# Designs tried in a protein design chat: VH-VL binders against Apolipoprotein N-acyltransferase (lnt). Part 4

Target 1, 229 residues: Apolipoprotein N-acyltransferase (lnt), of Prochlorococcus marinus subsp. pastoris (q7v0g7r236to464)
Amino acid sequence: WQTNMPTREKTNFKNQFINDKLISAQKIALSNDAKLLITPEGTLNNNFNLNFKSKIRMLAGGFRNSKNGLRSSLLGYQIGDKTYSSFIDKHRLVPLGEKIPGFLNIFSRGLSAVGGIQPGSDSRFFKWKFTQPLAIAICYEITDGFKIRNAVKSGAELIISAANLDPYPRKLHYQFLSLARVRSIENKKDNIIISNTGPSGLISEEGKIIKLFDPNTEQNDVVNPNFSI
Key: E = the ipSAE of ESMFold2; O = the ipSAE of OpenDDE; V2 = 0.75 times the mean of E and O plus 0.25 times the DockQ between their complexes.

## First folded at step 1 (VH-VL)

Design f13 (framework fv_flanvotumab; at its last look DockQ between E and O 0.02; V2 from the best seeds 0.00; counts 0 for: pae O 14.0 > 2, placed apart)
Fold by ESMFold2-Fast, scan of step 1:
Structure f13 (fold): chain C 229 residues (1-229), chain A 125 residues (1-125), chain B 108 residues (1-108)
Amino acid sequence: as target 1 above (229 residues)
Amino acid sequence: QVQLVQSGSELKKPGASVKISCKASGYTFTSYDMNWVRQAPGQGLESMGWINTNTGNPTYAQGFTGRFVFSMDTSVSTAYLQISSLKAEDTAIYYCARDYPIEDTYGSGYYFDYWGQGTLVTVSS
Amino acid sequence: EIVLTQSPATLSLSPGERATLSCRASQSVESYLAWYQQKPGQAPRLLIYDASNRATGIPARFSGSGSGTDFTLTISSLEPEDFAVYYCQQFSNWPPLTFGQGTKLEIK
């Protein structure tokens, strides 16, 4: 689900509104025989709770509180879950004591703007029950080819790139898409991209764009990667 | 070697309180949530809920709100179950059990691969 | 909450015989079901998870099958150490996680 919920407006959305949108997205996904629903980075509010049992496996961008502070995460919901039962946390990629490239610097400032987000594990490997493992890149993590490659070496069969690129210029959207294509090529794995206002779609293991969603629109659509779910 | 070691048996009078400990070793404590399961004498297993060992946040099953408190201390890799205002019907063996997590994540709550030996709490007057 | 009903309540068999234990859920749990063995005075031991996967160290004579609402634990040829109480548990919907009431496997 490409949500078309801008970052500034999202902070004012009630949990009921998000729940209603998730119910709609799951109904559309199920009517199209989808096996997994993926949302963009930061789709769910902090301390969000589903008011229904998930009817489909879902990876939802959101937040969780940890002993070390607030984490930005992809939250995993299995069929029947009302609360997430798994997660993978975003981490900071920036080497200490070195100049940050402009592209990475903009994403690092974005993390700081959300306030108090602490980095999680630097592993990009995510293992579900009953599915093949995934390699996960949340926003600027797509720039770290070594960590994505390590996830693929550990058994990941598909790359998921979840982002919120709404606040950034179009040239950065292009750079994000280009990096996602490079990750697909170097790992010989398909890449599903999901962003709140775009780009969203499917990139093949050869770096070919198989499908792109219309930018700046709410869109629930199905993509079929070469992946067993 | 993964081990969960619980505190010894307790004999209490109605109205007293008890605090049971479950000390984990052989794994990263914060990577696996700790579950509590009760078994009354001669009866079956009953899930009480769990504590997220990364956040410290407890989740209680319907019958276990109010008098039951799940807590933990990461520095000693120990989970705790406290029962206040003890009643005769609280007499049971209380087990801690770790869930089996998704690799490279902190929470799961799925099924229980390792169990503590159990702590018998007897409430009688 | 999802209710798990195990049958029979008690199963009396001899060593060498095949045991079939049933667990039925009040609504679909897909394949999110585990089986445990509990011997007197001991904590439960995980046997099967995700309906059909044997846990580490569990002998090949134990097998699980089923999906949705109907599940079976089979012990192909009973050994003396297999006489115990067996519980099924669902993890499709929580909280609460729920257990069946147990099936006691006893020597005939």
Scores: ipSAE 0.006, ipTM 0.426, lowest interface PAE 14.0, mean pLDDT 76
Fold by ESMFold2, look of step 2:
Order: C-alpha cells, then sequence, then structure tokens
Structure f13 (fold): chain C 229 residues (1-229), chain A 125 residues (1-125), chain B 108 residues (1-108)
C-alpha cells in the first residue's frame, strides 16, 4: 500500500529537451526586449531545475513539492535563478451549494482528476520582487471571478491565465477564452492567456482579442499589455 | 581577479555548531550562485546545494536538509554555511564554489570555476 | 539521484603515456557532464564542461568525449603535474547534481 505520493510527473520530456526549449524561448524574448517570459501550465516537470541561469524574468507552469504533497504552480524565476524563487499554486474549485454548468463541471473534473496534486492557496494575488502585482488564474480558476476581482482590488495590474487544455474538447477551449474575456472586461485589465494546445494571446481591458495565436502549434511571440514591470 | 576566501579550520565537539564564511571578491556577488561542496577525509566530493545570491533563497541537495543552513550578507559579499548539532561524520573539508561563466551562451550553472581554499571542520569525540 | 561510476579507481602510468579515464552514469545525463582535477591539499580545478569543452586555461592535452551514459577523459601525453585525482560531475534537473567517486592517476 501507499498514501500521498509527493513525487509524480505529468510529462515524459527529457530535462535537456525542456532546457533547450527554454534557452531558445529566452533568446527570442531577449531579442525582442521582452521583460517577462510566461509558459503554460505544466510545462516543467516535477523537481525541475534550470541547467543555466535564467536571463529573463520567467513565470513557468510546473510543479513543486510542498509539505503535504505535490503542487501544480506557476513558478517564478528572477534573472540569475537556477531554481524558482517564488510561486503561486493552483487551487481546486469547490462547487458547494451552487449550480455549475455542465461544461464547467467537465472542465473541473478533467483537471481535478489528476492524482497526487495537492490544492494550494485560493488567493490569486501574486506579488513578485521587481514586478507589479499580478492576478493569476491557472486553468479552471478563471471561472472564479470573485478571486480575480479581489486580486485586482488588492493592486494587481495584469491578469495571467495559464492552462493545459490538451485533455479537453475544442468546445471548452472557446469557453475558456470567453471566460478570460469576461475577466478582462469586468476588471478593466489586460489578460495574457498562455495554453499548450488551446488559445494563447492577449485580451485587452475592453475584452477585445488583440492577438490570438494558432492553437496546437509551438509559438513564441511578444505581446505588449498595458502593464509595466 | 575572482577570489573566494573561507574562514579558518574549526575544531568542535559533538552537539556544537559551526558557521563557515566564504568572502567573494573580484566580481559582482549577486550575479552568481554560491555552491557548497563537502569532502570527507579520504573521500570524494559531494554537492550540498547552493544559495541564490540575488534572492537569498537556498536550495539543498537531498540529504542536506535540516542541520545545514546556507545564508549570506550581500553588504560584505559573503556566503555562510552553518552546521548545527555537529556529529563525528560531519568532519570534512567544506568548499564554497562559484558558477562557471560561459561567455555568450547559456551554460551549465552547476559547473564551478572558482573555489574557496576549503575549511576543515573536525568534530572530536 | 544519478550515480556516476568512475573507472579505474587507480590508474598507474608514466609521464608521456596516454591516460584514459571513464565515467558512467546510471541514466542519461546527455551532455551535462564536467571533469575536475584535484591535487593533494588543493581545491578541485575545472577541466572540461559539457562533456567536451575545455575550460579557460586548460592545456590541449586534456580532451573529453561521450554523451548519454558513457564519458571519457583523455590526457594525450602525461606531464608530471597531471598526477592527481580526477572527478566527473553531472547536472540534471531530476535527480540533482552528483560527483563520481574519483580516479587516482598516480606515477608508475
Amino acid sequence: as target 1 above (229 residues)
Amino acid sequence: QVQLVQSGSELKKPGASVKISCKASGYTFTSYDMNWVRQAPGQGLESMGWINTNTGNPTYAQGFTGRFVFSMDTSVSTAYLQISSLKAEDTAIYYCARDYPIEDTYGSGYYFDYWGQGTLVTVSS
Amino acid sequence: EIVLTQSPATLSLSPGERATLSCRASQSVESYLAWYQQKPGQAPRLLIYDASNRATGIPARFSGSGSGTDFTLTISSLEPEDFAVYYCQQFSNWPPLTFGQGTKLEIK
């Protein structure tokens, strides 16, 4: 028998493959004078460390070990980091006493069915040294408008929505995009969407899709939200 | 000229603590992680982990959590290794080491080009 | 954890001979492997990084080769100062950094 298993991996990519992709992405970002590199949910493996010093501030989807188990997180790398120096953990949606539309239930069930991942804090406000505060939504968290609104009221200047949408039907990809647009409109903040196989791009504070990348292709590109680091 | 100068050898009794210093000069201290490596008498090298000198956050190799603490003081460009509750098996030479810089490329951040002279810690029974 | 096994444990040769030192990893470390030299009473010195690149100031007689799990350090013509202990070292995101147990290169 066994109980909680803190070391689980969701991907089978080699460490060098991931590092080579990150080096290439950082070169592209630096060539375009980007100030922040963001990668989708689940990009990094458990216990991942860079084999190089990060040359740009980076928020990377990955995993971290906590006292009570493995967490799915966005991991923050400052310039010079080999391992993350900050993080925000994904938390699970708790549908108590409320009606949840069927498509949101499927969405939540798919991601929450990943075994061995522990829930984190439910605050979506993220302060990070040398950046302005951010509001973070990892995957299904975009459905919780109250938490995103509270993060913006606390001073967040930009919404970042990171997801792994690979296990979901394309219909849910459009629903994810629609929810991200609503978060931008109601909070009057730009929203950067980063997904691995779904929509990625920039939504303006008015809810307009400024840039939307082709889904299911590898993309590295620069967007300029209304945000200053 | 890059230089790492460690504090002098220590003779301690079991149960005591020790704090080893590693003073850096000749480069920007906060631009390179500081690594700690242990070498027991007649044995090979063992990585203990590193401290991110930009953030102050330590990372410990497996087996070096608990009694070993990395810290630093940026104002004097110095990294520290503190070992509490010393045991006889902690008798070793402890080295600090800086990352190897690879010009114009992303290099390995765990290869070490400059090493301190080593600090011998002897824990007598 | 990635285990690095060096062979031979001791290599006895004369100046002018070619030395071949082996390092085998328990799983692939791709090209993330370094070699260090340590003389008695001294700190280690970086010789080779990323399997085959000489560090600054290292003589051309030192060369590294290999990838994946099998790596070799070659010293083409031994000088008296080359008799020392040599360590290989790997980096991987999972498991983290480890060193081999060392190969002592001693004078015959």
Scores: ipSAE 0.005, ipTM 0.472, lowest interface PAE 13.1, mean pLDDT 76
Fold by OpenDDE, look of step 2:
Structure f13 (fold): chain C 229 residues (1-229), chain A 125 residues (1-125), chain B 108 residues (1-108)
Amino acid sequence: as target 1 above (229 residues)
Amino acid sequence: QVQLVQSGSELKKPGASVKISCKASGYTFTSYDMNWVRQAPGQGLESMGWINTNTGNPTYAQGFTGRFVFSMDTSVSTAYLQISSLKAEDTAIYYCARDYPIEDTYGSGYYFDYWGQGTLVTVSS
Amino acid sequence: EIVLTQSPATLSLSPGERATLSCRASQSVESYLAWYQQKPGQAPRLLIYDASNRATGIPARFSGSGSGTDFTLTISSLEPEDFAVYYCQQFSNWPPLTFGQGTKLEIK
């Protein structure tokens, strides 16, 4: 589900609105015989709860409270769940670079990061109950080929790359796509990419773009990677 | 489609006040800051500041404090610019412009992706 | 504040010719540089954002380049509708936002 919800708009959305959107997304998914619904980074806010029982397995970008503080995560929902039952936390909070990122603008212009977010485990290996393992890259984590490779070595059979990209320059969108392709090639695994405003779609193990959603558009569509859930 | 529609031209005398409106449509009004830009006759563009449409907090550029007031009404997705104690030098076209935020490894910035058509304010005795 | 200096002040060219406009910042603005086009009696229109990205609907003949302090707007082959005033704009991390003084592109 490419949400087309810009970062700044997310702060204005109520939980009920997101719940309604999820209901619609799940209905579409089920009507197309999808087995898993995936949403972009940061789709769910920190205080989000489903007001219904999930009707499909869902891997949703969101936030969670941990012992060490707030985490950005992909939250796993099983069928029947009202709250997440699995998760993988974002570890890499900022891009790799030679320069330390600037301070957060007090005017909140163009900020995609929420202050106070703490890094999770650096492992990108995600074992979901009763499913094949996944390699999960959240946003800039796509740049770390070693961690993704380790996840695949550990048994991951599919790469999922989720990101919140709308506040970033367009060149980063292309870089994200390019890196996602590289990761597929390196590991000979399909890569599902999902972002709020694009790029979203499926990349084959050969690095071929099988499907790419239209950018800046809300779109629910099904992809069929070489993966059995 | 995003649109910003401003109120019509104004003719005022010195000392009077004027209130310009900028109605937004085609997007979530409270998700993007609204900027005001002044352009005196035959001159360039000058940033006046902006209003945070989520919080209502205005930020005024240097030289635009005191007589200039940014406000908004979220119920009608409209931003307002009020100028009091008008002077002849206030004669200009005033634009509202939506900012689009960007971010990278080094920080944040923004540009104006959509503009109102402008409102001419003429101050004359 | 960061001062943007555009050059030349006026550029006289003919349709079909290549136009090169310069914008220089008094200090680094990274890539947070935009270009606008303003025609007489109209509001400015966004051409380029983040130094080198064309805005939606902008023809391919427009291109932006540069980073840090030196930026360039290039129009590969001028069309009659391209004759206007062009402004560069920056906002890098902290106010104030500033515009260049503009370059008038006029027909020779």
Scores: ipSAE 0.000, ipTM 0.500, lowest interface PAE 14.0, mean pLDDT 88
ESMFold2 (binder alone), look of step 2: mean pLDDT 89; pTM 0.906

Design f2 (framework fv_flanvotumab; at its last look DockQ between E and O 0.03; V2 from the best seeds 0.00; counts 0 for: pae E 15.6 > 2, placed apart)
Fold by ESMFold2, look of step 2:
Structure f2 (fold): chain C 229 residues (1-229), chain A 123 residues (1-123), chain B 108 residues (1-108)
Amino acid sequence: as target 1 above (229 residues)
Amino acid sequence: QVQLVQSGSELKKPGASVKISCKASGYTFTDYAMNWVRQAPGQGLESMGWINTNTGNPTYAQGFTGRFVFSMDTSVSTAYLQISSLKAEDTAIYYCAREYDSSGYYFEAFDIWGQGTLVTVSS
Amino acid sequence: EIVLTQSPATLSLSPGERATLSCRASQSVSSYLAWYQQKPGQAPRLLIYDASNRATGIPARFSGSGSGTDFTLTISSLEPEDFAVYYCQQYSDWPPYTFGQGTKLEIK
């Protein structure tokens, strides 16, 4: 699901609106026999719960409260869940060092706009019940090729790149797409990209863009990566 | 008048095949998944799996792969269960059942059941 | 696989009495549990879905409660037609759908 919602407007939306859109997205996914629904970074707000039982396995971008602070995550919903049962937290929130590169400095400003976010675990490897292992990159984590390669070495068979690029200039949207293509090529794995207002689609292990949606529209669509589930 | 009507009882010898029909009426067949449930004599209910009536894709519960095949014909709103290489332990009543909610969700309780088809496998 | 264990296996009661039937899941199924009634020679009939909601046309004497792993079906005042076998069913996720082994509700 490419949501195409401005970050300010998204924070004002009621849970009912998000639930209605998720119901619609799951209906479309089920009509096409999809096995997994993926939504962009930051789609779900804090302590969000479905008001319905999930009919499909879903990785939804959102926030979760942890013992030591708020985390930005992809949240895993199994069939029948009304609350997430698994997660992988965004790791790299603020670059280390004395200099922030101009590209990453823009990402850092976007992170501060979210406010109060704490870094999650280091690994980008995600083994989820009933799916093949995944390599997860949330937002600018796509820039850390070492972490993604380590996930692939650990057995990840598909790369999932989730982002909310709404607070960033459009040239960063193109850089995000370019980095996603590089990660697919260097790891020889398909890469599913899902973003709110940026690029969404499927990139092959050779870096070929198999499908790319219009970045300025809300869309739901099914893709079939080279990945057995 | 939502209704599921199954084909009549069958008496078969071991090694034969049987095909049970389940005809839906009173609702849109392709909006609801069709489930199959087995009940051996004097025993409880056992889910066999379901078929997605929008796409025709079957899903089989553990232990029901191989000899059990779900199919359908949407032009006559009918689901089918075929059992090949019948064994004595296949003697049971076989039910079709529809899921409860049509709002785009399909893992729900079963609100409408067929009358059942008794398959007896004897020498 | 999620296993549902019903108790008691057989319950002998008289019309007018209160019946309490139990279903325990081997793993949490949240609220995604249904109860069915089956009379001899008939297909099962849905009584309760989502742990506590009565299906259409089910008399008010039937009620369900519970969540997670422990669920209860209560029949407040037994009628002669209520003597049957009762099954619970979970529909939470993979592992696949499962039914309990049944509780037979007998007269006397």
Scores: ipSAE 0.000, ipTM 0.443, lowest interface PAE 15.6, mean pLDDT 75
Fold by OpenDDE, look of step 2:
Structure f2 (fold): chain C 229 residues (1-229), chain A 123 residues (1-123), chain B 108 residues (1-108)
Amino acid sequence: as target 1 above (229 residues)
Amino acid sequence: QVQLVQSGSELKKPGASVKISCKASGYTFTDYAMNWVRQAPGQGLESMGWINTNTGNPTYAQGFTGRFVFSMDTSVSTAYLQISSLKAEDTAIYYCAREYDSSGYYFEAFDIWGQGTLVTVSS
Amino acid sequence: EIVLTQSPATLSLSPGERATLSCRASQSVSSYLAWYQQKPGQAPRLLIYDASNRATGIPARFSGSGSGTDFTLTISSLEPEDFAVYYCQQYSDWPPYTFGQGTKLEIK
């Protein structure tokens, strides 16, 4: 689900609004026999709760409170869940390391939207109860080939790259896509990419773009990676 | 009625400072980035930089660092441009401009402009 | 830095005629290009965004086209009020965004 939700308004969205959007997205997913719904980074706020029981497995970008502070995460919902039952936290919060170089000051727009986020585990390996393991990169983490490779070595059979690319310039969108392709090639694994404004779609293990959503639009569509769920 | 209203013309001597105001009305000030654009007499438009109206964080274009300061006051929905150590070359019309947001998530073109503030630097 | 080059520098036409203005980018800006109109003594006004979308309140006689590096602003039939300076702007990369040097559309 490419949400096309603006970062500017994300914090202002009522939970009911997001719930309604999720209901619609899940309905579309189910009507197309999808087994998993994936949403971009930061889709759900940290105070978000489902008003319904999830009707499909969902990896939803969002935020969660942890012992050490607020985390940006992909939150895992099983069928029947009202709250997430699994998660993987974002570790890399900046484009280069944990310290922002002076020349990266131009990233202020994106970083300002993140807020006081604390880093999670650097492992990109995500084991979910009812699926094969996944390699998950959130936003800048797509730049770290070693972490993704380690996840694949650990048994990940599919790469999922979720990102909030709003309000980054279009050039970053292209870079994200390029890096996602590289990661797919390096690991010989399909890569599902999902972002709020694009790019979103499926990259094959050969680096071929199998599906790409229209940018800057809300779009629900199904992709079929080489992956058993 | 969405509009930006800037302060009046300024006549300054070299070495002095000037502070231009840009008051927004008709919309939520903090929802849109504010840009500053300079236009020297008979010249084209030149982007000076922008300020994040949510965070107050300014970003300056090359050539506009040091003497140029972007600031804001959300309580009065106003953005400010301060120029210190004025030079004759600073003589220009300065515009504030709101970034257009057709989609709600990208800062793009400038859809709303202030009327401009003429700053004349002369000995 | 992406450089925008507009042509011609000056365009002399009569009311009722078709005007074609060009903007070329030093590198691809996809469709992230805007056009502005500036009349003497006035602030610029947004005409076109995303290469081909008319801004609110802009007459249908104004149209934009192009992608990548080559863009065109077309005024199908010039009105007296259309004689002004026109600027293109790209917002494909990091801000601040760059402008072209402008095209002056003057009355013949």
Scores: ipSAE 0.000, ipTM 0.539, lowest interface PAE 11.5, mean pLDDT 88
Fold by ESMFold2-Fast, scan of step 1:
Structure f2 (fold): chain C 229 residues (1-229), chain A 123 residues (1-123), chain B 108 residues (1-108)
Amino acid sequence: as target 1 above (229 residues)
Amino acid sequence: QVQLVQSGSELKKPGASVKISCKASGYTFTDYAMNWVRQAPGQGLESMGWINTNTGNPTYAQGFTGRFVFSMDTSVSTAYLQISSLKAEDTAIYYCAREYDSSGYYFEAFDIWGQGTLVTVSS
Amino acid sequence: EIVLTQSPATLSLSPGERATLSCRASQSVSSYLAWYQQKPGQAPRLLIYDASNRATGIPARFSGSGSGTDFTLTISSLEPEDFAVYYCQQYSDWPPYTFGQGTKLEIK
């Protein structure tokens, strides 16, 4: 498992692996006339850049550097971008001792591994030029109804929930679905959930969800919802 | 300094197989995608696909699946094209080409080319 | 698939004249277009990338222009060594990158 490969070569290898997955995902998305490709939280490495020009609008879970430290983000890539041109930072971190089982472990490990992750803006409103506005919830942020409601009041027409639920048991998947359902009901908006324990979501020009399996996902314990965008 | 050197010409009978090599030097082999381009006698250039030299994953054009295999060996900085069950219409010069480096990105122009390998299929 | 159409098929000129070669795409390729020169018995050589950027070592007499669907390669004053076949290529779509059919530049 361990290798004596120099740090640059190790980083280059992982980045090329991620790029191969994104190329494959974008090709499949375009062959199905998809409008948008969305990846789970934490898909990309810190300081990740595409080794190709994006052919579709993409929201990819990853990290960005700021003056106040590393941010966990959903990074926006427009057609033609090699680096993200927009972003929405994760605002809500899991508090120490919070009741949601297992989540503290992921956040604790991430914080120590990357030298500190700091919260970003509390706004959940996201919009590319000439696109419909979105309300974005990254993992635990789905529990914050007030911030999502504010994004909808600002004009968001769709709720996107991106999470890293690996290796969480099926019970937590259903809890996320329940919270997403509550947010949809209270705001009268559809909610799309993207998770690394389930397929990555693609939104077609017809408003359909086209699902792709994560090549690292070996169990399918997540119910495949139907979307009515 | 940067160059791609291909193996010599091949004369094969229908049904045989051939393996063409493309050896890279003067740069880090795994930092650039390697593309394969075919040129039939008196014809233009036809892209066959590419291989990610860091992961070894090949991508083929629609007409080049099945009988055509892209592979590589990082220990000798060499990419390979293998053609099985050769047909007369496979007669062509086969080029390897590196994608242009505007910081090591794919889906760019081809800046360095091999000299070409002539494969003749006849009897 | 994006189809590239080059014109003329053959262009006959004398040294010192200006050459203008056209490449039209069936749909927009933005600026993701390259030009290559191929001499008999040789591999293609990259001349221009991203529609207008000259590749390393390419003489200033070569220039590219255009965007979207209509592109031009210009050689301001032909040298004897410039008589060759020229290909355009788009890399706006997924591989395989589409090449034009070529324009043969020959001495008059």
Scores: ipSAE 0.005, ipTM 0.445, lowest interface PAE 14.2, mean pLDDT 74
ESMFold2 (binder alone), look of step 2: mean pLDDT 91; pTM 0.938

Design f3 (framework fv_flanvotumab)
Fold by ESMFold2-Fast, scan of step 1:
Structure f3 (fold): chain C 229 residues (1-229), chain A 123 residues (1-123), chain B 108 residues (1-108)
Amino acid sequence: as target 1 above (229 residues)
Amino acid sequence: QVQLVQSGSELKKPGASVKISCKASGYTFTSYAMNWVRQAPGQGLESMGWINTYTGNPTYAQGFTGRFVFSMDTSVSTAYLQISSLKAEDTAIYYCARGLEWLDSYYYGMDVWGQGTLVTVSS
Amino acid sequence: EIVLTQSPATLSLSPGERATLSCRASQSVDSYLAWYQQKPGQAPRLLIYDASNRATGIPARFSGSGSGTDFTLTISSLEPEDFAVYYCQQRSDWPPITFGQGTKLEIK
C-alpha cells in the first residue's frame, strides 16, 4: 500500500454519497413505475459497488478496468445486481493534437485530459437480454451521426444520450440538446437525454421536446445529477 | 483510539420521548456511515437503519419510520437517535456502530460499536 | 427482506473442539455477510466481514467461508473465551440490514 494513494476514508464518504443518491433515485423511479434508470456520464467512481441489490434495470455512467486499460462506460445493472453485469464503453477519444470542430473544441479538455483511459469498441449498439436494443451516445459521440445510424440499422429502437456537462458553459448545453434532436430526426427514433448539470428529457422521433427537466441550477458550477425514467 | 461513546441509560414513561447520543472519536466522522441496532431483553440484534454522515441522509429499516429519527452534528462528531411516543415494546439496548466500507468491494460489517444505551419504558 | 437463519440455535462443545456455525440466507447475499461475537453485557464484536475476511485483532482460529445463500463460521480449536452468542449479518439488499437469530455456543 502506497502513501500517495487516496485514503480509505476519502473513498468511503464518496461511496456513501453515491449509494444514497442511487437508493433515492431508484425509489423515485419505482414509485413512478419506471422500467429503466439512467444516470449521467461519470456518475460512479472507479471500482464502485452498490451497497444494495438493484431493484430496477440501470445504466450508470462510470468506469471499468479492462486488460487493455481503464474505460469510461455506461455500466448495466440488472435487477438483483450489486456490480455491473454488462457495459458499453466510450469509444470517441480525441488524441492530443487532433483537429476538433470549432463549436466542439471546448470538449477537447475532457477528451484529452484524462490519462490512462483507452477507447472501447466503436459500436453504439447495446442490448440486455429480453429488452429492446438501444443506440448509445456518450458525450462527444452525439456528433457521430454515422455510428448512431449504424446502431439503429442493427436494430436499436431508442437512442440514449448521456453526458457530463459540468465543465462546460450553458450555451454548449443548448448545442448538445440541438444535436440530440437532429439524431432523433435522422433516425426516426426517440432520444432520452441524461446530463449532469444540463438538460435531461425526452425528444420525439420528429425532434420535438416532449419533456425537458432542468436541474435547479442556482449556480452553473453546482453539480446536480439528473436521472431519467 | 477509535471509539464510540453513548449516553447513559434512560427510564421513561409511555408517551415520553428520548434522545440517545453517540459520540465518535479517533477517526474522521464523515467518512463512515453510522448504524443503529436495537436489542430487546433476551432477543437478538435488530437493525434500525443508518445515517450517511457525509450528507446527513437517514435510511430507516421497515418498522422504524415515524417515531424514530436519526440525526447528527458534525461539529461535535455525534450521531443521535430520537424516539418519540415511547411504547413498552421500545424497551431495549440501543447500539450505534460504524459501518465499514472499502474501495474495491463493500465490506458490510460494523467494526466499532458503542457500549449501548438501555432504554426502559414502564408505567 | 432477506431472512438469515442460523443453525444450530445452541451448540454445546468443550474447549479444544472445532465449532462450525451455519448461516443461511433466504436469497443470495453474494459475499456481503459479516459475523459477530457477543458476550453477556457487552456490545457485539466484528469477527469476519465480506464472508471470509478476518477483522483486525481477531485470532487466526476464526475463519469464514461461503457465498450466495450458505455461509459458515469455523472456530478451529475453542478457547474458554470463545463461548458466546454468534450472529451473522447481511447488507446485500435494499434497507434493511438483517441479522440472524444467533447461535449460542456453550460449554458441554
Scores: ipSAE 0.000, ipTM 0.489, lowest interface PAE 12.2, mean pLDDT 76

